# Designs tried in a protein design chat: miniprotein binders against p81326. Part 139

Target 1, 226 residues: p81326
Amino acid sequence: MLHFGGFIMEINHISKILEKEREEYIRNKVEEYLKQGFSKDDAVNKANQSWRTYIGHRIQDVIYNLLKKFLKDSGLKVTTDKALNNRNLPEELDKVKRLIAINYGEYLFLPDADVIVYKVENNDIKIIAIISVKNSFRERRFETTYWKLKLKESPVTSHIKVFLATPDKDNEISYKCPNGKPKKMRIILEYELDGIYFLKEDFEETEKAKHFGKIVEDIIEISKKL

## First folded at step 11 (miniprotein)

Design s59
Fold by ESMFold2-Fast, scan of step 11:
Structure s59 (fold): chain B 226 residues (1-226), chain A 80 residues (1-80)
Amino acid sequence: as target 1 above (226 residues)
Amino acid sequence: SMKKIRITIEVPDEEKAKFIAKIIKDLAEELGLEVEIEVRGNRIEIRIESDDEEKLRLLVKLIEWLAIMYGAEVEVEIEE
């Protein structure tokens, strides 16, 4: 049984499970490529390349499922940008899509929001937060900050919190304080965004940079003000 | 005394059920716990017996987290 009293300490469990998933995924992919006639070295290299692509999508699915599970009893709903790009969109999701659309003069575009949290009250929809999920910062490092700045420009979307969620396995934006200083990318992301949530234990928390386990209580508190 | 726990997980498909069952087995082995796992279609049935209640509780918690990470529900039953 999962108890909320221990929730913050369970980020380590997510990391441990994902490492076991990696081991089994790689094992299966190596076997698959060997059966296709690839050499052992090529099979291993291809399996590792496949994992890099897979883990990006897997982390997004994990974040979605965790938020859906732990926000359910608070009356909050969770969707994804993938769901919002469906051609046959349900009315509720169509309204969500319209409420996060960004104006470019005569055109409206949807931001690239991996996970979206909203609530429905008296048949009205309120968008609470958009979560950008990044496994790596090699490319599109400031994409999330761009969308935050655009959302901030409109009275319709300016209240929407924009969060980053990341394992940051390569320590690209996490740092040890006070013994280490933040890198430029970390400084900019923390300044512009409403919060950064790490799926790792070993870092010093700030007001805006927290362990992922705190995202549920933070979102619930934000929703009460709307 | 031995504690006996039965866990049932229903996941999206048979391939994922087999994959998840292997992860559960690996987690149990790391904790030094014996576990019996049976996969039937998209359903995973787990039986755990242990005198170490702390490790048993931890394994159950890990299995529950794994299920949540796949959007699945878990049914846990104590058999003794």
Scores: ipSAE 0.736, ipTM 0.903, lowest interface PAE 0.7, mean pLDDT 85

Design s6
Fold by ESMFold2-Fast, scan of step 11:
Structure s6 (fold): chain B 226 residues (1-226), chain A 80 residues (1-80)
Amino acid sequence: as target 1 above (226 residues)
Amino acid sequence: SMKKIRITIEVPSEEKAKFIAKIIKDLAEELGLEVEIEVRGNRIEIRIESDDEEKLRELVKLIEWLAIMYGAEVEVEIEE
């Protein structure tokens, strides 16, 4: 008999599924643009541009769903910045929002936290980590670093871990030069952030730069210290 | 020996169900497995039969991962 018990988060399965999603998405978008009167070349170009926008949001949703699934039994809760921007917030999420907010004199702003992990103990909320999700580093490459440095300035938020999660398909931060030196962007991100988690197989792991499958164990371990 | 698997996935919309069903069909085809897929509104019903237990396990794992990636409820029933 086939039996399904425990399983390990396998990045190769996730990558394979996303590639099939890409193929079907692009096929559908090309057909849509052709029906609108665009040439084949224009339809393909527009479909690829549409996918680049879509995949950014899709990776955020995937990471949210994976963390929600694998942290459930550890008493940890997961939410998103999108959920925190709802007009009618439940009291628990309103408390989460206040605990990650950064003070700018008369103004209070949220960091750009794509996914947020927290716990509830004795009706108090403890923020464990925020995860920034990036598909590309062409723009806003140090935005996550900015929010990490701002969170460190307050005793309320200084304990919050800030992680980057990325497929890094263009090898923008997972590539090493022939002399073994990482690129400047990788050095800065790894130094300032609490961790980088790659949704890819082919890279050299360090203490802070790991396969995404290790994020669950790391978050649980951090939570035990709070 | 032949193994028979039934999988049911519930997603928020019929449009998503059709999209996901197509992905499952493409994954099965790549593994050389025959699958029967039926979309009933927001529900996807999958039937897989194979004597290649390793390929069957691989496809079921891919379908389970796909469901998790959509935050979807999934039920797996094994026959035989």
Scores: ipSAE 0.748, ipTM 0.910, lowest interface PAE 0.8, mean pLDDT 85

Design s60
Fold by ESMFold2-Fast, scan of step 11:
Structure s60 (fold): chain B 226 residues (1-226), chain A 80 residues (1-80)
Amino acid sequence: as target 1 above (226 residues)
Amino acid sequence: SMKKIRITIEVPDEEKAKFIAKIIKDLAEELGLEVEIEVRGNRIEIRIESDDEEKLRYLVKLIEWLAIMYGAEVEVEIEE
């Protein structure tokens, strides 16, 4: 049971809703594939494959929408790397993009910042945090760590907090080995990143690895010190 | 003595409104609550009536979370 701004935050609500979304999504996709002439077995298989791709983007959207909702009254703004990749950017988002960009000699690239939190004070923009969203760790396990290390190299970006947000459904980084030791991947991610936020209830919290419900409070506290 | 609650959700398009309405119907059904849901273009209008205040509050909370998860505005009104 978590409280924020008088509103109780409950991670289990997110999980329950996403399960209902999965059921309806798969039902609709199966119907769609059957209409295209696929067999029932092929339609089901294709629908399940479609869901695996969809859920990754869906969790990113959920986290973006939750942060946008709960940070609004704190004067904090939220955007996405997808928004920053639009051809024509508003002046404010163009400034955000430039403050996050990483130099590779002749080239400038954005980190893979699924969600970006910033504030605007007296026409000055301060980037507070970048949140990387991972539904699974099968591929690109240390990509978030790479971006953290690159951001640390520049005085312009070294203050930016880099967080990982994940359901970790397969217990890839929340699992403890039989000797009580975390897995190597968990140890490295927790050491290098500024925080890990889990969209699940069953794990042991540490100073840097917390339930997702605590992310809003943490971001607000960081913003007050900038 | 039954409590009556009206909820209105506005989403980007009609297809998304229909999808969300189905999720709400499924959530209500799981809780054993009857709901009246009407989709009008991109708007979802929900009426819930129940004497089980605990289940009613829980469903309203789930609907509010669902709306937030879609970046949607939600209005909740307690009717006579």
Scores: ipSAE 0.766, ipTM 0.910, lowest interface PAE 0.6, mean pLDDT 85

Design s61
Fold by ESMFold2-Fast, scan of step 11:
Structure s61 (fold): chain B 226 residues (1-226), chain A 80 residues (1-80)
Amino acid sequence: as target 1 above (226 residues)
Amino acid sequence: SMKKIRITIEVPDEEKAKFIAKIIKDLAEELGLEVEIEVRGNRIEIRIESDDEEKLRMLVKLIEWLAIMYGAEVEVEIEE
């Protein structure tokens, strides 16, 4: 039985499982492309490209499921921006959507809120945190910071914590330059966001940049103050 | 001595159940454990036999993490 408490989440197990998923996914995709008439080398290359797209969505699902599991006993609820975009939205989720939506005159848009944590008290909803999940920083590097800055402008949303969660396998924001200083992208993201949670072991923690296993305790602590 | 464990996992659909079953087989093979897995629709039924308690507990733990990562509930039953 897996337990939470003083024991942090074991991200090494998550990483191991995701590596097995990668191997099986690629194996299946290679077989699929070979059946379509591609050469072995082309099939492998196409399968690897397919995995790069798939893993982004997979990490979002993993984080959603982990938070839902480990926050359940704290009375906290978890949803996704995909759930909020369903045609027939339950009343509770419709309220969640309205509490995080940003007004652009005639238009209303959701922030980059891949995963949303909230609580319900007396039919009132309090949004605790939104988590932006990024597997790669090659595109839309500062999109999460843009949404954080927009949310700060409204008294309705200014309390909402904005977190980034990432494996950062390419060491895009966990890398330090030879002089020991972080790269510009890391400095900006850490400065503007409420926290960065890494799904990897090999990095130096700061007050705001932590191992993903700490996110559950942090969210619970924040919720108790609302 | 020899211990036998049954695990049941329910997932969203049959295709996902088959994919997850293959991951479990791969994890078990890496640990050198014997495992029998049956997929029945969206349900995965696992039988594990081993006299190596540490490896058995490790595999069960990995299966529990895998299930959580798919939003699935796990039922574990110990048989002697």
Scores: ipSAE 0.754, ipTM 0.908, lowest interface PAE 0.7, mean pLDDT 86

Design s62
Fold by ESMFold2-Fast, scan of step 11:
Structure s62 (fold): chain B 226 residues (1-226), chain A 80 residues (1-80)
Amino acid sequence: as target 1 above (226 residues)
Amino acid sequence: SMKKIRITIEVPDEEKAKFIAKIIKDLAEELGLEVEIEVRGNRIEIRIESDDEEKLRSLVKLIEWLAIMYGAEVEVEIEE
């Protein structure tokens, strides 16, 4: 069995598996489109478009499942924004939802929190961290930063850590000063957020910008201080 | 010495089980290992037999990571 204490998360295994999933997914979608009467070129193009939508949700699911697996032994629990938006919530998740909600006058809204880590002690819930998962930075580039700044405004939510997790395949935020020019998005995200975790091998590592494998130990350490 | 390992993975449905089984087969072929994979409904049964302990450990580790990435329960048994 894999254990965090005996083994750290290996980004190369995650990347390799996701590449095999991509190959099989595209193969199946190409077959499907060919059966629908599309040309080979159109079938391939449509399959690639389908993968771009799928991979965004798939990476979120992967991160949720990895955190759930490796935080379990530390007494930490993991949920998703999708689970919190269900019509009928278990009491525990209803409490989590209420502790994450941001006040906009007469209205309460949830932040864009793809994955949420919390702990339960003596029937009290403490939110540890929110993880925003991004496969691409083409749009909504500073959305995670907006939610971090909003959470800081309230004494109820100001302790919540906000992390970004990304494969950053296109090197959009992998380096602070590629070719000697400051990369505004990387610099601002690193400055404002509590951490950036990369699901890739090659990037500029700092105290806040780390391999995804380190997220478990960081979350456990934060939890012990609350 | 020959090592025999049985791995069982339970996933949400048969379509997902078939998809995952294909990925496992591709991972095994890349490592030069022969595997027997049987899909029964939402259950995947894998049998691996090899005298190359290093490759065997590598494949088992990849299968365990794959299972975790799907939130799946995995059982590993060493057969003598």
Scores: ipSAE 0.758, ipTM 0.908, lowest interface PAE 0.7, mean pLDDT 87

Design s63
Fold by ESMFold2-Fast, scan of step 11:
Structure s63 (fold): chain B 226 residues (1-226), chain A 80 residues (1-80)
Amino acid sequence: as target 1 above (226 residues)
Amino acid sequence: SMKKIRITIEVPDEEKAKFIAKIIKDLAEELGLEVEIEVRGNRIEIRIESDDEEKLRELVRLIEWLAIMYGAEVEVEIEE
């Protein structure tokens, strides 16, 4: 039985499952490419490239499903940027979309909000948090901080918390240099963002950089102040 | 003290059901547990029998987490 179906998530179980998914995904893709006539080496290389694309979307889906499961009993709702871009948008989601949009003169654009947490009170919607999901930091390193800074400029969006969620499998931002100093990217992300949540066990927690399992209780506490 | 557990998971489609069933089989094999898994369309039926309650509990927890990660609901039936 899961612990109360609730507020504490077991990151070790999630990580183990994702590793099994990787193994099976790659096995299937290698078989698929071999059937298409690729060499063994090419099939393996193509399968690994396919996984790199797939895992980005998969981690977003996992985080969405986890938050939806563990926040529903707290009166909080969860949606995705993919849902907000649907042609036939329900009234509630249309309101959510308008409340996170950023003004660029005559244009309104959505931030890169992979997962969005909001609440509905008396038919009014309040956005609690936007979660940006990153599997890799090779490019667009400060994209999440850009959106945080833009959201701060508007009275409509300035209250919205912006979180980063990441497995950080390559230890790009959870790593400390041999002298104990964090990398500059980690320093900037932690300073500018409202929190970083790691889907991994092996890192040193701070007040803003935490195990992903703590995100549910943090979001609930934020929502009580709104 | 042999315990028997039946687990049912419903997912969006048959291809996803087959993929998830394979993951469950791999998790069970790693724990040294024998598991019977049947995929019927988008439905996965799992039967586990073991006298090792600790390993049974661990596998059930892994299956429940796996289901949550796919947005799926799990039905667990324990037969004493």
Scores: ipSAE 0.788, ipTM 0.923, lowest interface PAE 0.6, mean pLDDT 86

Design s64
Fold by ESMFold2-Fast, scan of step 11:
Structure s64 (fold): chain B 226 residues (1-226), chain A 80 residues (1-80)
Amino acid sequence: as target 1 above (226 residues)
Amino acid sequence: SMKKIRITIEVPDEEKAKFIAKIIKDLAEELGLEVEIEVRGNRIEIRIESDDEEKLRELVLLIEWLAIMYGAEVEVEIEE
């Protein structure tokens, strides 16, 4: 009956829900800080600062939950960097961790892989994609690009697609300059990465810069070629 | 033409259930729909009655997306 059909999603529902979550979160935090003895202005400022920290983690969880839900029937598995840092790490996740690790001589480090998509076939694990989630580009704007370039240097990891997912609320990489040219940061990110997925409606799509709703179909298509 | 819908959502804990219930109430108010929401521990039970099928479908869709965004299971049932 009342059932959304498939993953041809319009991200307006996600944006609307997150805005309602923000309103309720801020209300609760303001109340909490007022009870701790802060002034109204200080409580509001602290609540807004708390939200800025919270929303980055929340968007990552949202993307994880959406991908896990919609990729399940395609035989694809989804995990997070948080899961890979668990002390009681299952054998399968330990293998995933080793397959995305980057060699720095005596040391191995994980890339900025907030969400990881992989498949298991005959006990072999194949990493399909890693998704870096960014709420803001005010700092560390090329970190995802750095990890993409490092992954390309190894035959073990060179096939892994590296995607950026972002609401880009401040129009830092979805805005065009007055001359119609994209900003330098957008040009570099789009050139180096395998794709950028926007959790917003209002931007111009390209072959590599798309609405987030297309990520599931793209990942499934990539997985069929591996 | 009045339709009655029951929705049940289970989430990790009672605090999260209360938070989500408030979001659902706010979404319903924005659409001009009356809803009955009951929180029992980590379970949220929602009842919606409306003859505006389009608004009803929109609210149900929003609730389903909200549940997925929390990794929650959701059950939707039409009564009558």
Scores: ipSAE 0.723, ipTM 0.904, lowest interface PAE 0.9, mean pLDDT 85

Design s65
Fold by ESMFold2-Fast, scan of step 11:
Structure s65 (fold): chain B 226 residues (1-226), chain A 80 residues (1-80)
Amino acid sequence: as target 1 above (226 residues)
Amino acid sequence: SMKKIRITIEVPDEEKAKFIAKIIKDLAEELGLEVEIEVRGNRIEIRIESDDEEKLRELVMLIEWLAIMYGAEVEVEIEE
């Protein structure tokens, strides 16, 4: 009955579903805070603050699940930084962790790699891309660019593509200033990163700033060159 | 000719099952479709009947997208 085109995703359906999730989440949280004795106005304000925190993690989970679904038949594997921080790490994920870790003298740290795409050939692991997921740019706006620059310093990690994925609902980096120029933050992010993928329809595409639906085909194309 | 579809979704826990069930109900109401939804623990059972094939296909598509976004297992069965 239901057929997916394979490599291109329908962003409007994803956005519509997330909008319904927001409505239901807010209704539930308002009810919860009212039962705790908060006023209606306080309950609404607290529910909105709760959603702001929740949606960040939710978008990460959505992107992970979408990539896992659509890359499965291409021989590509998907994991998360959360999975890599598990104390009892499977051998394959331990290898993935070591291949993306950044050296700070006697210490190794993981980059801002919310979602990681890799392949396994003859027991060798090749990291294809890491995707940083940002719901807002209020704080730590250049964190992803810092990690990109650090990864470029090592021959082990310099090939890894670093992407940003964001709904950018507040138009923080998809908006043009009145003079027609992009904001400084957008210019820097687009320049330093390998790509920006928007989970929204209303923005002007460039070679590196695209609709999220194009991420699957881009990752598959990159993997063929590695 | 009225078409009848049964959908089963398995999710991580009962609270998520209830949350997802309400979203499906809201989506169905927006499309003007009658839907029966039953939540049994972490399992959601959906029955949809309609002779409006376009709206039915749209709702089933949205339910499949919703399931993918939760990493959930989905079974779709068409009944006559």
Scores: ipSAE 0.721, ipTM 0.900, lowest interface PAE 0.9, mean pLDDT 85

Design s66
Fold by ESMFold2-Fast, scan of step 11:
Structure s66 (fold): chain B 226 residues (1-226), chain A 80 residues (1-80)
Amino acid sequence: as target 1 above (226 residues)
Amino acid sequence: SMKKIRITIEVPDEEKAKFIAKIIKDLAEELGLEVEIEVRGNRIEIRIESDDEEKLRELVELIEWLAIMYGAEVEVEIEE
């Protein structure tokens, strides 16, 4: 039987799939808007706007599914902030929620933890990493760093790694030397966060800024130290 | 010689199955591969025939990554 190995992500395959998904999504949305009586130009504009919202959630789902697939054999579990906000929360996920919640006096808030990696040992839960997924940085530039700094304030959460995962298609925080320079936002994100993982090949790699395919190996290594 | 591969994918619902089937059809067409795709509720059944082993492998890899990206179950069989 055909099989495909390892934790190395073939970014070209993912990019090709997302491009075909975009084309099909736009075709379907344009048809929907035309049936609603919009002009061709309005239908195309609305479809493109709809895609921008869709792709943000889609990238989060992709990362969740990839991590769930590749971490399962290492005894690591993956969940999402959407799952933690479910009304009928299983006991295990309720414990995960409590271990990442941040205290604001009389209120407890969850960080913007799109994807959460944890392990269960002897019925005890240890949070390994929180992954924030950003498709764009225009209005949410330092949200992930804010959550990292808040988590560092408590001995319960200070060990939790906070990662940013992004395709960064608009080159908002990636750069390529010699024609590029790190922007202030990239410098701050890389300094404050535990890692940045790019869903693209064209960027300047550092110890903390890596291709997304490295995230599985990094998480497994971190898990072994806990 | 001609190689034949069967792939079955199970996804959350019928609308997703139809959507994914169209993506697979587009991917196969871009690679110049003959593919037959049937959607049965939330299941997608794919048959691929080609004597180009490299292109077959590439399409199967694309389909497996697509399945992972959707959290779908996928089964691949080589038919004699």
Scores: ipSAE 0.650, ipTM 0.894, lowest interface PAE 1.3, mean pLDDT 84

Design s67
Fold by ESMFold2-Fast, scan of step 11:
Structure s67 (fold): chain B 226 residues (1-226), chain A 80 residues (1-80)
Amino acid sequence: as target 1 above (226 residues)
Amino acid sequence: SMKKIRITIEVPDEEKAKFIAKIIKDLAEELGLEVEIEVRGNRIEIRIESDDEEKLRELVKMIEWLAIMYGAEVEVEIEE
């Protein structure tokens, strides 16, 4: 079996699995709503709305688990913004939280850091990258760019790479125009961010916009220079 | 040439184990493969028998990816 660079086949398997998850999730939710007394049409509509909310969190979990699995043997660690919001934080995660927090005078806020990659050297924490996960680009398309610009303002955080990861099922930023030109939103995101990783096959790769499968080797290479 | 494969997956809870087991059954059905799946609490035990090695490899690979996508550890054993 020809592997086409190794990661392409894995991305296709992930997409197929997520489609099976959608079918089973909707089936279960329809049954749940029918038991609650909703009509068949209302149950289906409610199940589809439930899936739209669920898939956003699910894609984030998938990316977290993939990175955790494939970075483990490289001495790199992975966490999430959800883990950092736990009040019973281990010392290590508390340090991670402090190293990515942005100062707004009397207040500290976390960036849009759905997934965070860091390393530990002699009990010292170094943040390698944060990954913002977007399932759609309706109204909050440049939020990741805002956080990138804010992180650049501090010597503590200016080295942190900011990546966007997305399935982009609706071809909002991976669209192949007949003339070969990308859309304005794609141009701006690619220019300002350190990289964009697509969980899909059908798009034109550039130096900064790549198949998601390449994120592991890119992060490892960045960590060596840090 | 018939191969038997045993796969064990541990997940955090029983509800997720049942959901994942159903996904595996659906994936197998699409490939035309029969599978035996047993859920014991948070543990999923899968047995697959087929003389179609290509389809077997495809299903095993999909099960491995499914386990990774849930942060689960998977153990694969080939039986004679």
Scores: ipSAE 0.767, ipTM 0.916, lowest interface PAE 0.7, mean pLDDT 85

Design s68
Fold by ESMFold2-Fast, scan of step 11:
Structure s68 (fold): chain B 226 residues (1-226), chain A 80 residues (1-80)
Amino acid sequence: as target 1 above (226 residues)
Amino acid sequence: SMKKIRITIEVPDEEKAKFIAKIIKDLAEELGLEVEIEVRGNRIEIRIESDDEEKLRELVKIIEWLAIMYGAEVEVEIEE
């Protein structure tokens, strides 16, 4: 049995489980496409495309569930931008949405806040952190940085920590200077964001670039200052 | 000394239950453990018997992580 005060989050188990999920997902999708009359090569290609879409949402769901489980005993609450986009919001979530939404004249947009951590004290809402979840950096490479800079412009949102969580399987931001060449994306993301949390073992660790297992204690520490 | 463990996991639907049961079976096989898994609608029942307490503890831990990753609660019962 897992207990918050007596365990350390193990990235190896998460990675191993996700790899088994990938194998079974692809196997099932290949069978499905073959039954639809696609060739073996087409079925495999379509299954891999389907997995790329699925895994993005799956990693967000995993991070949401892990944070919800491990922050519960600290009195912290967790929600998602998907929940905030519901038409009829409970009063508490409506307040959360208003505290992170950014105004662009005629339009109101939520930041890239896949997962949101907040606390409630005497019916007052305080946003602790938002976590952007990225499975790949081929597209939208600086989107999280843009939202961090926008949130800093307002006294209402400037205290909110902005974190990036990623498995970074393609090693796109795992190292600052692989082969002696500076990697702009890693350097810029680490500089501008409040932290990067890796769902993998092999990466260049710094004060701001850490194993995902450290995110719970970091969020709790931040919440005590608010 | 054989240890018997029963684990119950409840997930949103039967399709997810079957998917998760397959993942658990594959993880158990990788550890060299035999498991009996029964899916009843959205409920997964797992029975494990082993005299290797270390491997048994490792599998239980992995199953608990898997359940958390799906937002599910886990019930673990130890029967000698």
Scores: ipSAE 0.731, ipTM 0.895, lowest interface PAE 0.8, mean pLDDT 86

Design s69
Fold by ESMFold2-Fast, scan of step 11:
Structure s69 (fold): chain B 226 residues (1-226), chain A 80 residues (1-80)
Amino acid sequence: as target 1 above (226 residues)
Amino acid sequence: SMKKIRITIEVPDEEKAKFIAKIIKDLAEELGLEVEIEVRGNRIEIRIESDDEEKLRELVKLIAWLAIMYGAEVEVEIEE
């Protein structure tokens, strides 16, 4: 079910659901902290801190589940960096891990590959894209860019698309200055990365910065060229 | 004109099922729809009756998106 006009509108539904999850999560955490003997003000403050940690992992899970659902009919497979860090990997995932790992002498590190899209053809694995998921840009702002540049250095990984996916709730990279110029962070990220996908409606699309609903179509198109 | 829909969602555990059920209740209340929700272990059963097809369709869509966002299996049945 890949009708992207409707899918783009449904990013509003995803945002609405996440806000309801936030409200219920905060209510539960406030109750939990009050039962532990914290004051109302402390309970609210601690609940908000807990939510900030929770939402980062939650957005990664949401993006994984959405991609897995909508790429299924295209024969594309989706995994996560968490799955690749298991001690006992299935042969297929072990191959995926080896195809995206970057060598630093005695050490191998995975890029910021929160979500990985690949295909299997005749027992050969081809990595299509890695998606870095960021809920905020307060620190390590160019980490995704670093990994993109490292992947470009190797013939094995240079074809892999590197995407950023973000709600950008605080308008850190979707905002434009009064003169229409994007902020420096947005300019650099858009220039270096293969695409930025926003889980929000209120921004001006470019060739590389799009509504998240378009990621499935883009990935399928990339896969056909590989 | 009155439509009846049953939705069943399976999630990893009972606590997550209760959490998701509360989200569904809140979404339904915002739309002005009454829903019957039963949590049985890790299974959520939802029954919705309405002759407002537009609101009903919107709620079903929200529930489907919520389920996808949890990687959950969903069954939808129209009862007439």
Scores: ipSAE 0.763, ipTM 0.914, lowest interface PAE 0.7, mean pLDDT 86

